VHH binders against Large ribosomal subunit protein uL24 (rplX). Designs and how they scored, part 11

Target 1, 123 residues: Large ribosomal subunit protein uL24 (rplX), of Solibacter usitatus (q01wa3)
Amino acid sequence: MAIAKRKPAEPVRIELKKEDTVKVLTGRDKGKEGRVLAVNRETGKVLVEHVMMIKRHTRPNPGKQIKGGIAERESPINASNVLIVCPGCHKAVRIAHHIDKIAGGKARRTRVCRKCGQTLDRK

## First folded at step 6 (VHH)

Design s42 (framework vhh_7zox_3)
Fold by ESMFold2-Fast, scan of step 6:
Structure s42 (fold): chain B 123 residues (1-123), chain A 125 residues (1-125)
Amino acid sequence: as target 1 above (123 residues)
Amino acid sequence: DVQLVESGGGLVQPGGSLRLSCVASGFTFSSYAMGWVRQAPGKGLEWVSDISSGGSTYYADSVKGRFAISRDNAKNTLYLQMNRLKPEDTAVYYCAKDTYDYTSSGEYYEEFDYAGQGTQVTVSS
C-alpha cells in the first residue's frame, strides 16, 4: 500500500484564505495589493498574486518538444507582512471573528473586518 | 486522498539503466509540477528532478545528462529514465507532488509532498 506523506507539523495559525485581497506592509513590494493564491500553514507564509515575483529560467528539452524561456512566479511572503483589504471599507485591516450558530447545532466562525464589522467570508 | 505508487526499481550494475514509473491518483495530475526525490542509506532526502505542469524539466547537477524526467498526463503517470547509473545513485526513490495547488486547495508547502512506498534502486557489482 501507499505510504502516507510525512507527519505534518502543527499548523501555524493563519486567518488568510485563498482569494482574499491583501496589501503588503513591508519590503520590496510594500503598498502592493494582490489576491492570495495559497497559504503555507507549516511556515506561516502566503503566495500573493504578482507579489515577490522572481524570474526562473526554463530549460529547453528538444527530445520532449519543450521550449526554453523565462517564467515569472510568486515567492512566499510571511503572513505577518500582509493585511487583508476589507471589501466594505477598502482599508487594510486586522481580521476579527464572530461566532454564529448554524443548522445542526454547530458553531461557525465568521471572519469580520475589525474596523467596520463587514463579513470577509463571501467566497 | 493523494496516492503515488512508484515502481521500476531494482538491482543493476554500474553503467546500467532503469526506468521508474509513478502512478498518481486523488488529485488533478496535470495541474501540478511533479518530481523525484531520493534517500540514500544514512543520508537525508535529496532532490533529483522536477517537471512543471507545462513540461519544463530541471535536474540536480549530480544526475544531469544521465536522467530524464517525463510525464503522461492522460495516464496520470510520471517517469524517470535513469542511464549510466553509478553506485552513488543507490537510494529509495520517491515520486513527489508539488506542494501547492493554486486552483483548488489554497494550500502549499515549500517542499514536495510525497506519498507512496518508494522504489529501491541498488547499483552495485
Scores: ipSAE 0.014, ipTM 0.326, lowest interface PAE 8.1, mean pLDDT 73

Design s43 (framework vhh_7zox_3)
Fold by ESMFold2-Fast, scan of step 6:
Structure s43 (fold): chain B 123 residues (1-123), chain A 125 residues (1-125)
Amino acid sequence: as target 1 above (123 residues)
Amino acid sequence: DVQLVESGGGLVQPGGSLRLSCVASGFTFSSYAMGWVRQAPGKGLEWVSDISSGGSTYYADSVKGRFAISRDNAKNTLYLQMNRLKPEDTAVYYCAKDTETWTSSGTYTEEFDYAGQGTQVTVSS
């Protein structure tokens, strides 16, 4: 029986950004695509539009003009359970990097599709 | 000041091996992700490999399975073991320091420092 062997002591780099389109790799929403709404780098989780929907109960608070009820909203999912969808090849892919030199002994990493080489960064 | 001093390059034949070293100073080495980038003659910089402060490793597709990155925090030294070298690996290799710490943040960084002089690797018959 194989264990993932992926339990690092420290969080791994999260290369996903808000507005990326990602595809869910596992769980109840496997195969669904959605836009990244938020990235929490401290917890290693992302919030993906219309993915991992949960029902939340809210308390009424008259002092704050809040009405009680039940609402559906997204739940965070581990960044390791999603892959970015390339705008060029439309496949879920791992992120590769291209390096551009800039002034002052610094360089910038550009995210590129590992399969087709298309840039993944959009304005 | 941040200083990165690369060494270990040289001339090798295709299929050969080299081990690159980078001695770092001027910052808390163990707190930062480190990596290797390279520049072939007449081309731009290409990312080769990264290693997190916790030891997680990442490789460019062109070198995966042939290169191994490692670090020795007690010596402030980064290594790149290069095996089964190809003519396409001919480049100046630079040690790189991430601009952010990797332990608790998990932050993606678009910019990094590569302040070393580089070390030349030439793969030719």
Scores: ipSAE 0.000, ipTM 0.243, lowest interface PAE 13.4, mean pLDDT 75

Design s44 (framework vhh_7zox_3)
Fold by ESMFold2-Fast, scan of step 6:
Structure s44 (fold): chain B 123 residues (1-123), chain A 126 residues (1-126)
Amino acid sequence: as target 1 above (123 residues)
Amino acid sequence: DVQLVESGGGLVQPGGSLRLSCVASGFTFSSYAMGWVRQAPGKGLEWVSDISSGGSTYYADSVKGRFAISRDNAKNTLYLQMNRLKPEDTAVYYCAKDTYTETYGSETYYEEFDYAGQGTQVTVSS
């Protein structure tokens, strides 16, 4: 029998999406901006392009391949340690929401910039 | 505690094949990336291959097209199928556990190996 894996955590509420531009608030890469490559809602972490880069794993040697691509990979960062950069006002901001009614009586929730009110999706 | 036990090494003629196995215990095998590294006589450590928790595979250029890494999560076992072996493949082969692995959609991200087994000797000789 397979050894049991860890119980999946309940999804963390994260409003960030792949392709968002975010700014790192703290730690080694504080002040860096980058594109969100992936969001893990189970762990509450995001991968940000060029942020938390990992180092090489093997000893250098002429003619030896360094562990393929891994030396250049981003490491996950807690979503609470980044803020979305608004494409309209170019500031790191908290995400707000606007609720619109849609056909059929259901409400639609969209992400907006808290400072300038511009929509954060697609822009 | 973490245990990694390699087997399947031996003496083989050039052009031959071997399949290495690594039985893991003491951690949730399916959650971690795993890999193979080797050390030839008098040489340093060389990365050979790795496989993510999601099944993505990576190979050193020296073995690409000849070696195939795979895993069986139900058996906590990592494999390395080695085909068309060359004398320069002679080395001690080590099974290794990655330090950390996260899966994001279809992608897996990992850092470095934190445990390795005792190794299994592969000798390719006429």
Scores: ipSAE 0.000, ipTM 0.120, lowest interface PAE 13.6, mean pLDDT 71

Design s45 (framework vhh_7zox_3)
Fold by ESMFold2-Fast, scan of step 6:
Structure s45 (fold): chain B 123 residues (1-123), chain A 126 residues (1-126)
Amino acid sequence: as target 1 above (123 residues)
Amino acid sequence: DVQLVESGGGLVQPGGSLRLSCVASGFTFSSYAMGWVRQAPGKGLEWVSDISSGGSTYYADSVKGRFAISRDNAKNTLYLQMNRLKPEDTAVYYCAKDTYTYTEGSWTEYEEFDYAGQGTQVTVSS
């Protein structure tokens, strides 16, 4: 077995969040869209619904009545290989930030679509 | 740099026993789940056993009751005690390190490994 990955020195900065819709840019699943299920900032990877499907061995979990076995499930993909899909314009876009300043207060930062300006934070 | 070095394989008669060892380096061993996977001749990889960082153990149905996984965090070593070996246990056995350090929110727990060693051959035959 020759699969080895170097760990990043610091957690990777990722602007994607759970529930974002993303489009895959490269590789086997290029062009597929899916919802972000999880973000791992230590590895710089995201788990996207129905993307990079593989067979996995799942550990038994008696507390949740889960039986161990083999199932088809998502595999992580590098965050750099996906782009968020704007809910407004429905295109894969880069994330920009809008900064609101309050007189005498802190600035607030919000994720926005670079193409149409639609907010990307669902809340 | 992650390194896993397996040892302890060999030729054994059906019903015999072997103990595999895996010495790990290049990462904080105690922080990761570790496991064993095997590849029989002409077949794909099969998960055998897993042990969490906290010591909880899990086994494939094919080896449950016969194999025992354990770890010694002070020695950065993973073990697999194999008892009552069968011809169908013949395979190259690989020590494997879990992929994830942690995840934000709820991640579906599953066994994926980002590194495996060179393997050690186990042959069960007369």
Scores: ipSAE 0.000, ipTM 0.094, lowest interface PAE 14.4, mean pLDDT 71

Design s46 (framework vhh_7zox_3)
Fold by ESMFold2-Fast, scan of step 6:
Structure s46 (fold): chain B 123 residues (1-123), chain A 126 residues (1-126)
Amino acid sequence: as target 1 above (123 residues)
Amino acid sequence: DVQLVESGGGLVQPGGSLRLSCVASGFTFSSYAMGWVRQAPGKGLEWVSDISSGGSTYYADSVKGRFAISRDNAKNTLYLQMNRLKPEDTAVYYCAKDTSTETEGSYTWYEEFDYAGQGTQVTVSS
């Protein structure tokens, strides 16, 4: 059976950054907190430390004669399935934005906690 | 050009310890997961351990509790502390660079390793 070709998805807008602490909202690891290890903006997924652990089979590389092996590693999770944990109020929150107008006609955008107003970006 | 230079191997008796080092150059070391693979005489390559760019560590069952992987991003250096060595640990040890970056961006996670260099020989014999 023929399957219709899909257009490539547009890059997903993600407000999360590496080193953010996030809480998992759904699935096997619901309620678990971890540090963001990596963000993939093209797929809309994040890697969270010790979250979605699976046994992953390493593909053998014939040119390098690497044997296939099994390693336990984090699997990517959709960014929509996690919320940032505010360092100020320690709650899982939605990200809001504050815009500072700077001299020279440019503006600076910073991430803030919607509940307590604390800056979510590292100082 | 990616360069990985391993050192620290040698001859040690069973129960002994060695610390391997790998100095990396030619890429942004802090952005990549790094690991160790080994090749025993007459056998293929075997994965030993790796460490993510964020510091998470993973070990083959054969070395869990005996080996410790670590990294120093300021020195572009990867380490493997090997304790309670067994004759079965005899191999050439190679430093390995993951094919993916574990950083903010558009990169996809991969399960394969790029490695280069001569390796360092570890011999465990009574």
Scores: ipSAE 0.000, ipTM 0.108, lowest interface PAE 13.8, mean pLDDT 72

Design s47 (framework vhh_7zox_3)
Fold by ESMFold2-Fast, scan of step 6:
Structure s47 (fold): chain B 123 residues (1-123), chain A 127 residues (1-127)
Amino acid sequence: as target 1 above (123 residues)
Amino acid sequence: DVQLVESGGGLVQPGGSLRLSCVASGFTFSSYAMGWVRQAPGKGLEWVSDISSGGSTYYADSVKGRFAISRDNAKNTLYLQMNRLKPEDTAVYYCAKDTYTETYSSGETWYEEFDYAGQGTQVTVSS
């Protein structure tokens, strides 16, 4: 596959990561939960599994075994319109941070649940 | 053109270790999330691990605590350190470039397939 070049931009600060479980806060899919499939820091948007489903025309591509037709797929949603679901308390929560002091004067920043203190980062 | 070349597979006994390598070319390696996927005989593709351009790592539950993904951006190389191997880990392992970058991706190509390197590298875990 060819790589599309895009103009360099300052990345949008988004605390969400691929594989996070999130809940949609607004719009057509308000209340749905799903897994983050991708984060786009250039646009500030995320793809969430089974969220913002649209009908898209798929062009046939015999070389790639792709059948033509109309298929449903996710559309990007603004990261500000979703909230992480804590694996510990199972609620949609704000992300807090735990800061560990480490050797050399650097600090390690870890995502934690604001309600229950459970770590949100995968090991 | 994008090229990914895997190496480091082989035959090992249960409990053994292997380190897989993937040398990337044809794109700005440091800008893309990279990962490993595997295919066991007669089964579909299974995601194993991802590492973001910034170094955040993610693992499938089946390998969590046993495998470690890492990258060396100066060498355009992705690694998978596989420890405490089980017969169930027997598969062809493919290096995969993510379609998205954390900085520069667009919404128009969200569902493009991963680029899989060549023929992959065979890992066989048996006594």
Scores: ipSAE 0.000, ipTM 0.114, lowest interface PAE 13.3, mean pLDDT 71

Design s48 (framework vhh_7zox_3)
Fold by ESMFold2-Fast, scan of step 6:
Structure s48 (fold): chain B 123 residues (1-123), chain A 127 residues (1-127)
Amino acid sequence: as target 1 above (123 residues)
Amino acid sequence: DVQLVESGGGLVQPGGSLRLSCVASGFTFSSYAMGWVRQAPGKGLEWVSDISSGGSTYYADSVKGRFAISRDNAKNTLYLQMNRLKPEDTAVYYCAKDTETYTDSSGYTEYEEFDYAGQGTQVTVSS
């Protein structure tokens, strides 16, 4: 007897924007929250403040009075591994959309919290 | 001149099905993402579903698993197959043409917009 397999869930559009607060869902920084510093929509990756830190080493040069050291910087993480933190309910949530009709027949799509319905976008 | 004409609405009992259609004209249909939005009595507009020019589909959580969006580029027609309808699905359903997509690797932020919506088609789910 043939068993029909269900189609996988359709991919969700990447809706994260710079300045969003997100929570990491998996991996080394799981549970950490941070601000989105940059979004790369072509690769589907985001830079999150203080997340996925990597070390850079600078060699000292005494002749030029340069003190060596190690600096840390963020590295990209897949957008699928983070969820936006709602400013209203303070939970990590998936993004829903509300459509506002604008004068002249145009409509604007705004991001809303899937759990509480509050606006995620700034006025 | 962009025109979108919706049809297929009607009265249906809970658990029933309807298929909405939207015939588009005045632009290169195959080049744009299209979507469905709805407005329930006394409520604002709610996004329902999108389909990209390449055929990728996206759904609001309230309709996932029950609705299926599709397109026929040869006929300039957008469809919404609505199954297992609930009273809360009662609304005027509008066809919408999405704005041109962009890729912003620098993180610049803008709101997403629809360019146009049609006149709508009424869906009433009631016994």
Scores: ipSAE 0.000, ipTM 0.139, lowest interface PAE 17.8, mean pLDDT 72

Design s5 (from z20 with Y99T Y100E S103G G104W; framework vhh_7zox_3)
Fold by ESMFold2-Fast, scan of step 6:
Structure s5 (fold): chain B 123 residues (1-123), chain A 121 residues (1-121)
Amino acid sequence: as target 1 above (123 residues)
Amino acid sequence: DVQLVESGGGLVQPGGSLRLSCVASGFTFSSYAMGWVRQAPGKGLEWVSDISSGGSTYYADSVKGRFAISRDNAKNTLYLQMNRLKPEDTAVYYCAKDTEDSGWYEEFDYAGQGTQVTVSS
């Protein structure tokens, strides 16, 4: 029983996916590019590799071989503050969609670059 | 197997309204995101709108503010209320079922016959 019926309150629709390359548009990390590590649709935020880095203090745990110290980790950023980087034109772009027919009365929604038309999805 | 039967299309003048219906069978309707896609003459399929299993709605920019998607889980029926129709809305409209209960239309079924909407004077 992994999947429960949805409630009326739903997560924010975000067109970004894990492994996308994005560029930060505003704030301290403006202009940085990185890979999307995670998407949180409940909060509307994404975790981007090497973006919004913060220091975390870790307590020693001998039972788990965890050393105490300070480590750097990514912090979430609003999805509205990043744009996908197109692999074709290498620009930060808005996502458009087109539908590709697949055999058997099935189709796939494909993300495409608004500027050059290059596909953004791995097939 | 999945069955989707669209209806409600027709000829309408610009500025007019139509309400499309899709009766679904062969799956647990309430558990899947549903949507509408359309195909204009000589064009490929275009996504129009979708609604999650929980009722969250999403629209293409071209129809936002004019179209309203809704569902009736007790009747296994999906609706599209189309207002302020434009000639550019002329297309065959297909009901679509997400292949996953994620609210993300990465892959979907649209095996119905579709319903023709023609907007002209």
Scores: ipSAE 0.015, ipTM 0.485, lowest interface PAE 6.9, mean pLDDT 80

Design s51 (from z20 with Y99T Y105E E107Y; framework vhh_7zox_3)
Fold by ESMFold2-Fast, scan of step 6:
Structure s51 (fold): chain B 123 residues (1-123), chain A 121 residues (1-121)
Amino acid sequence: as target 1 above (123 residues)
Amino acid sequence: DVQLVESGGGLVQPGGSLRLSCVASGFTFSSYAMGWVRQAPGKGLEWVSDISSGGSTYYADSVKGRFAISRDNAKNTLYLQMNRLKPEDTAVYYCAKDTYDSSGEEYFDYAGQGTQVTVSS
């Protein structure tokens, strides 16, 4: 069997982006908040800082001066199991969208908090 | 060297059940996430389920509520309990050692030879 990237049958739409702050809704890490490190749209999963931690072993390699050890790394979690934390109201909320038609005739779509209407996109 | 040996496949009627097993060797099993992927006739590879080293489980939408992944770290064994099987579940099932990087990209750095599951009539 060849080395392969994990793929679900169908891709999912995920509104989360790197650097979003999210709160875990279910499972062993319920209630934890963390920063989104990565989004995998094919699997529907996100990697959240300090969430779903697993221990990883590194083999020593004397030729490359690599020492063996145990490192803790995040494991992916389904995007449906987290909600974005609004910077305005500090609550875990669903994402809504605001559409502005700019002077040039082009439309712009911006993520907003469903509860307070504050912009979720950062600089 | 990493080795994964699957077993438990076979022929089963729709609505039936099978339990797949995967015995791992050549690495510290308890430290890695493990998963199952499948390939149906004429189709590409489809991810089925994962279990983290800590026991958190993840499922493809097509199998949620019907399949249960589990692991026994003392026996270096991964399991997939398959219930309420459908003809659409017919595939070769592969046990896989899972990895990811800081971008959250998931890859399998090794997979076994597979075990055939056929759901018919």
Scores: ipSAE 0.000, ipTM 0.096, lowest interface PAE 17.0, mean pLDDT 72

Design s6 (from z20 with Y100S S103G G104Y; framework vhh_7zox_3)
Fold by ESMFold2-Fast, scan of step 6:
Structure s6 (fold): chain B 123 residues (1-123), chain A 121 residues (1-121)
Amino acid sequence: as target 1 above (123 residues)
Amino acid sequence: DVQLVESGGGLVQPGGSLRLSCVASGFTFSSYAMGWVRQAPGKGLEWVSDISSGGSTYYADSVKGRFAISRDNAKNTLYLQMNRLKPEDTAVYYCAKDYSDSGYYEEFDYAGQGTQVTVSS
């Protein structure tokens, strides 16, 4: 009666990068926009500035020089629940790709706005 | 030297099927993500599909539900099963080798020759 053994999960393919501006599509923060602070490709989640805020309470401990207080921090949200906001058209959009041939059988992929075609990787 | 040799292209009517193959050599095939890109007449390269070293598959929205990517690591061969072909699928198809095992690439190698797929009545 052994538990089925599996290979480690492959990283989730996420097109979002740190510093992208995204809009939340569902949940308590639906409609809110924020900057991507971190991408966890193993879990498929992103950390978005001021999104999914949680409170942490810390009691003072003078013996360890710990100050008490209440801190707020972001919690991760599934990458499928956010869309990138294009800096050109200012809408939440899907990411498309522009591919350039470099040389001798090499190519490079760049993220572009699916709606207006503006480059998302460089200003 | 990375070598990728594509085959399986041809002329097919709308709604038809084709299976593309890519035989790889010059690198440890099982360690890298592989994919397909295409170039339609008068257009730039378009990404079609990727498969990670572990077998996870990803598809462009234009081909989801119609195309299936697979790999045979024992034969160093990548496949693309293309079903319910449309005239807009007409393109030269190139086998691509990622620089990673997961398909999170900005640069990749692709074969220069490709294989021509023409979908017309």
Scores: ipSAE 0.013, ipTM 0.452, lowest interface PAE 7.6, mean pLDDT 79

Design s62 (framework vhh_brivekimig_d4)
Fold by ESMFold2-Fast, scan of step 6:
Structure s62 (fold): chain B 123 residues (1-123), chain A 122 residues (1-122)
Amino acid sequence: as target 1 above (123 residues)
Amino acid sequence: EVQLVESGGGVVQPGGSLRLSCAASGFTFSSYAMSWVRQAPGKGPEWVSDISGSGGSTYYADSVKGRFTISRDNSKNTLYLQMNSLRPEDTALYYCAKDYYDSSGYEEFDYSSQGTLVTVSS
């Protein structure tokens, strides 16, 4: 059984993190806000709580003790179709960055609201 | 020992062009995203642009979009910034930086203390 070797996809840059509150900009859930559950840097997509909900039907399988039914779950959305919601100004905003110099020529980059300057990183 | 050596700065008229270079050593260059960061006189540091390890993804600050182009040559361990349509507001010390995420998920920059000075004046 040979396993094919594939060239790994380059991760896309996504400035969103788990637990961020985002607003959907387009599509069927336009205007809906939700919490980021996962970020996939290889696909450029995010999973947002209660956004892009799909219903899956499963058939009963008594041999495996599986009960049939309908389960709903989130589906991924492109990160470019959401904006972070600032906790300070409560608007969907672009992410800006604040850079603090530290000793030794190293700097820390923090995410800030482009509109009001409020920090977007959770403590 | 991470070493980053910037060059290409100078004095230029508004509307002019400059190309900055950054020679990197001491790490696997193609494995890290790289940034350009600038600091204008009397201002804090401002992120300008970044590029992924392979060069496949680039991002720019709104103030430079359409005017600046970031690129890299991984065979030469060199980062570039092509600056067109320069404005007096672009006057700053320019630093190249090695980007990474620390174990806590914070984005950090390793950059040179030297920088290269760009002055845009009439």
Scores: ipSAE 0.000, ipTM 0.232, lowest interface PAE 14.0, mean pLDDT 75

Design s63 (framework vhh_brivekimig_d4)
Fold by ESMFold2-Fast, scan of step 6:
Structure s63 (fold): chain B 123 residues (1-123), chain A 123 residues (1-123)
Amino acid sequence: as target 1 above (123 residues)
Amino acid sequence: EVQLVESGGGVVQPGGSLRLSCAASGFTFSSYAMSWVRQAPGKGPEWVSDISGSGGSTYYADSVKGRFTISRDNSKNTLYLQMNSLRPEDTALYYCAKDTYDSSGWYEEFDYSSQGTLVTVSS
């Protein structure tokens, strides 16, 4: 049996969601913007469209009608190395929160741009 | 089981100061961002401030910037809110809150104490 890698005992705060537009702050792709394809909360990493591209060899799978080949694919980047791009002010910004309601020991909040107050969740 | 116990509320004159404390247990305190949320009588809930797990990042509502300071002591599992230059508008029940997450990795709700601590600013 393969040895599983340790999983974080406690989740880290990641405010990003799939479909967010983010800007890369550091590394090879610094300054690039792209759409978030996936968020991995256990590793603290995100997969951003057209960011951290690597060449990948894929096997043919006749059962799924998949042809083999070599293609470029995104690789994960730490969520701390990206910032959300606000649709209202078009800048890379920190996320703030608006509290909608309090109920039974739970409160719901929504993501807003700290700079302009625009809602960051998808319309 | 998450347990949060607030203290430090009371009656104070406008321009006065109070320091709120929140004793946390049932989770690894340093691994979670913490927030203060308040609800004034007859009004909806308002997010006041949050602090990252390490304490390296803090965020404030515009209504309290420059007057309130959020801090934490991870060795004591305690969250603080130093409130200076208090105004009648700051009168509210104050709740200590632990971040929680959904399947997308976004924090859209938080756990908080149902009791809160009452702050009354006499006008």
Scores: ipSAE 0.000, ipTM 0.272, lowest interface PAE 11.0, mean pLDDT 75

Design s7 (from z20 with Y99T Y100W S103G G104E; framework vhh_7zox_3)
Fold by ESMFold2-Fast, scan of step 6:
Structure s7 (fold): chain B 123 residues (1-123), chain A 121 residues (1-121)
Amino acid sequence: as target 1 above (123 residues)
Amino acid sequence: DVQLVESGGGLVQPGGSLRLSCVASGFTFSSYAMGWVRQAPGKGLEWVSDISSGGSTYYADSVKGRFAISRDNAKNTLYLQMNRLKPEDTAVYYCAKDTWDSGEYEEFDYAGQGTQVTVSS
């Protein structure tokens, strides 16, 4: 007899990249803007500078030269809860794509602002 | 030498369905992300959908919930099931191959002739 299997969730394509400026759409930090520090595509989460700050207690470890204390660090936020801030129109926007043809039947996909068409990719 | 042969396009009424196919050769099909891009009259190329070598699927907002991408690695064939078609879906559809086995699909090959989809009443 076959074992019934659960339908897997559709993975979310994360168009955000390190160094993007994003705005938080919901939750505790709603309205905050920050720079993307890291993207985890497996979990669908991003780390945003100074967003979702948590306090971590670290015990001293003299053998490793670790000074104990309380430090604040970013925690991951769902990529669906942030939008990129366009450098052109300064609004939180959805990402669209412009496709550039390259020689030999090749093309490249670049990120553009859905509202104003400005490129979102860094130089 | 990458070869991609698209088929399955045609004239369909709004709300109708079509299934596009792309037969690939000249590379190890199962190792690469594949996708569909389209070009509407008077417009540039627009990304439609990707499928990774592992089967993860991604869709443009304009087609999400209406289109389904799939692949058959044994037949070296990529598919696009298009449902609830709109006049705005009228375009030449091209099968695309990730240039690298990175899975990021930032640079792709679209060497085929494409297949014309026309949605009109």
Scores: ipSAE 0.028, ipTM 0.525, lowest interface PAE 6.5, mean pLDDT 81

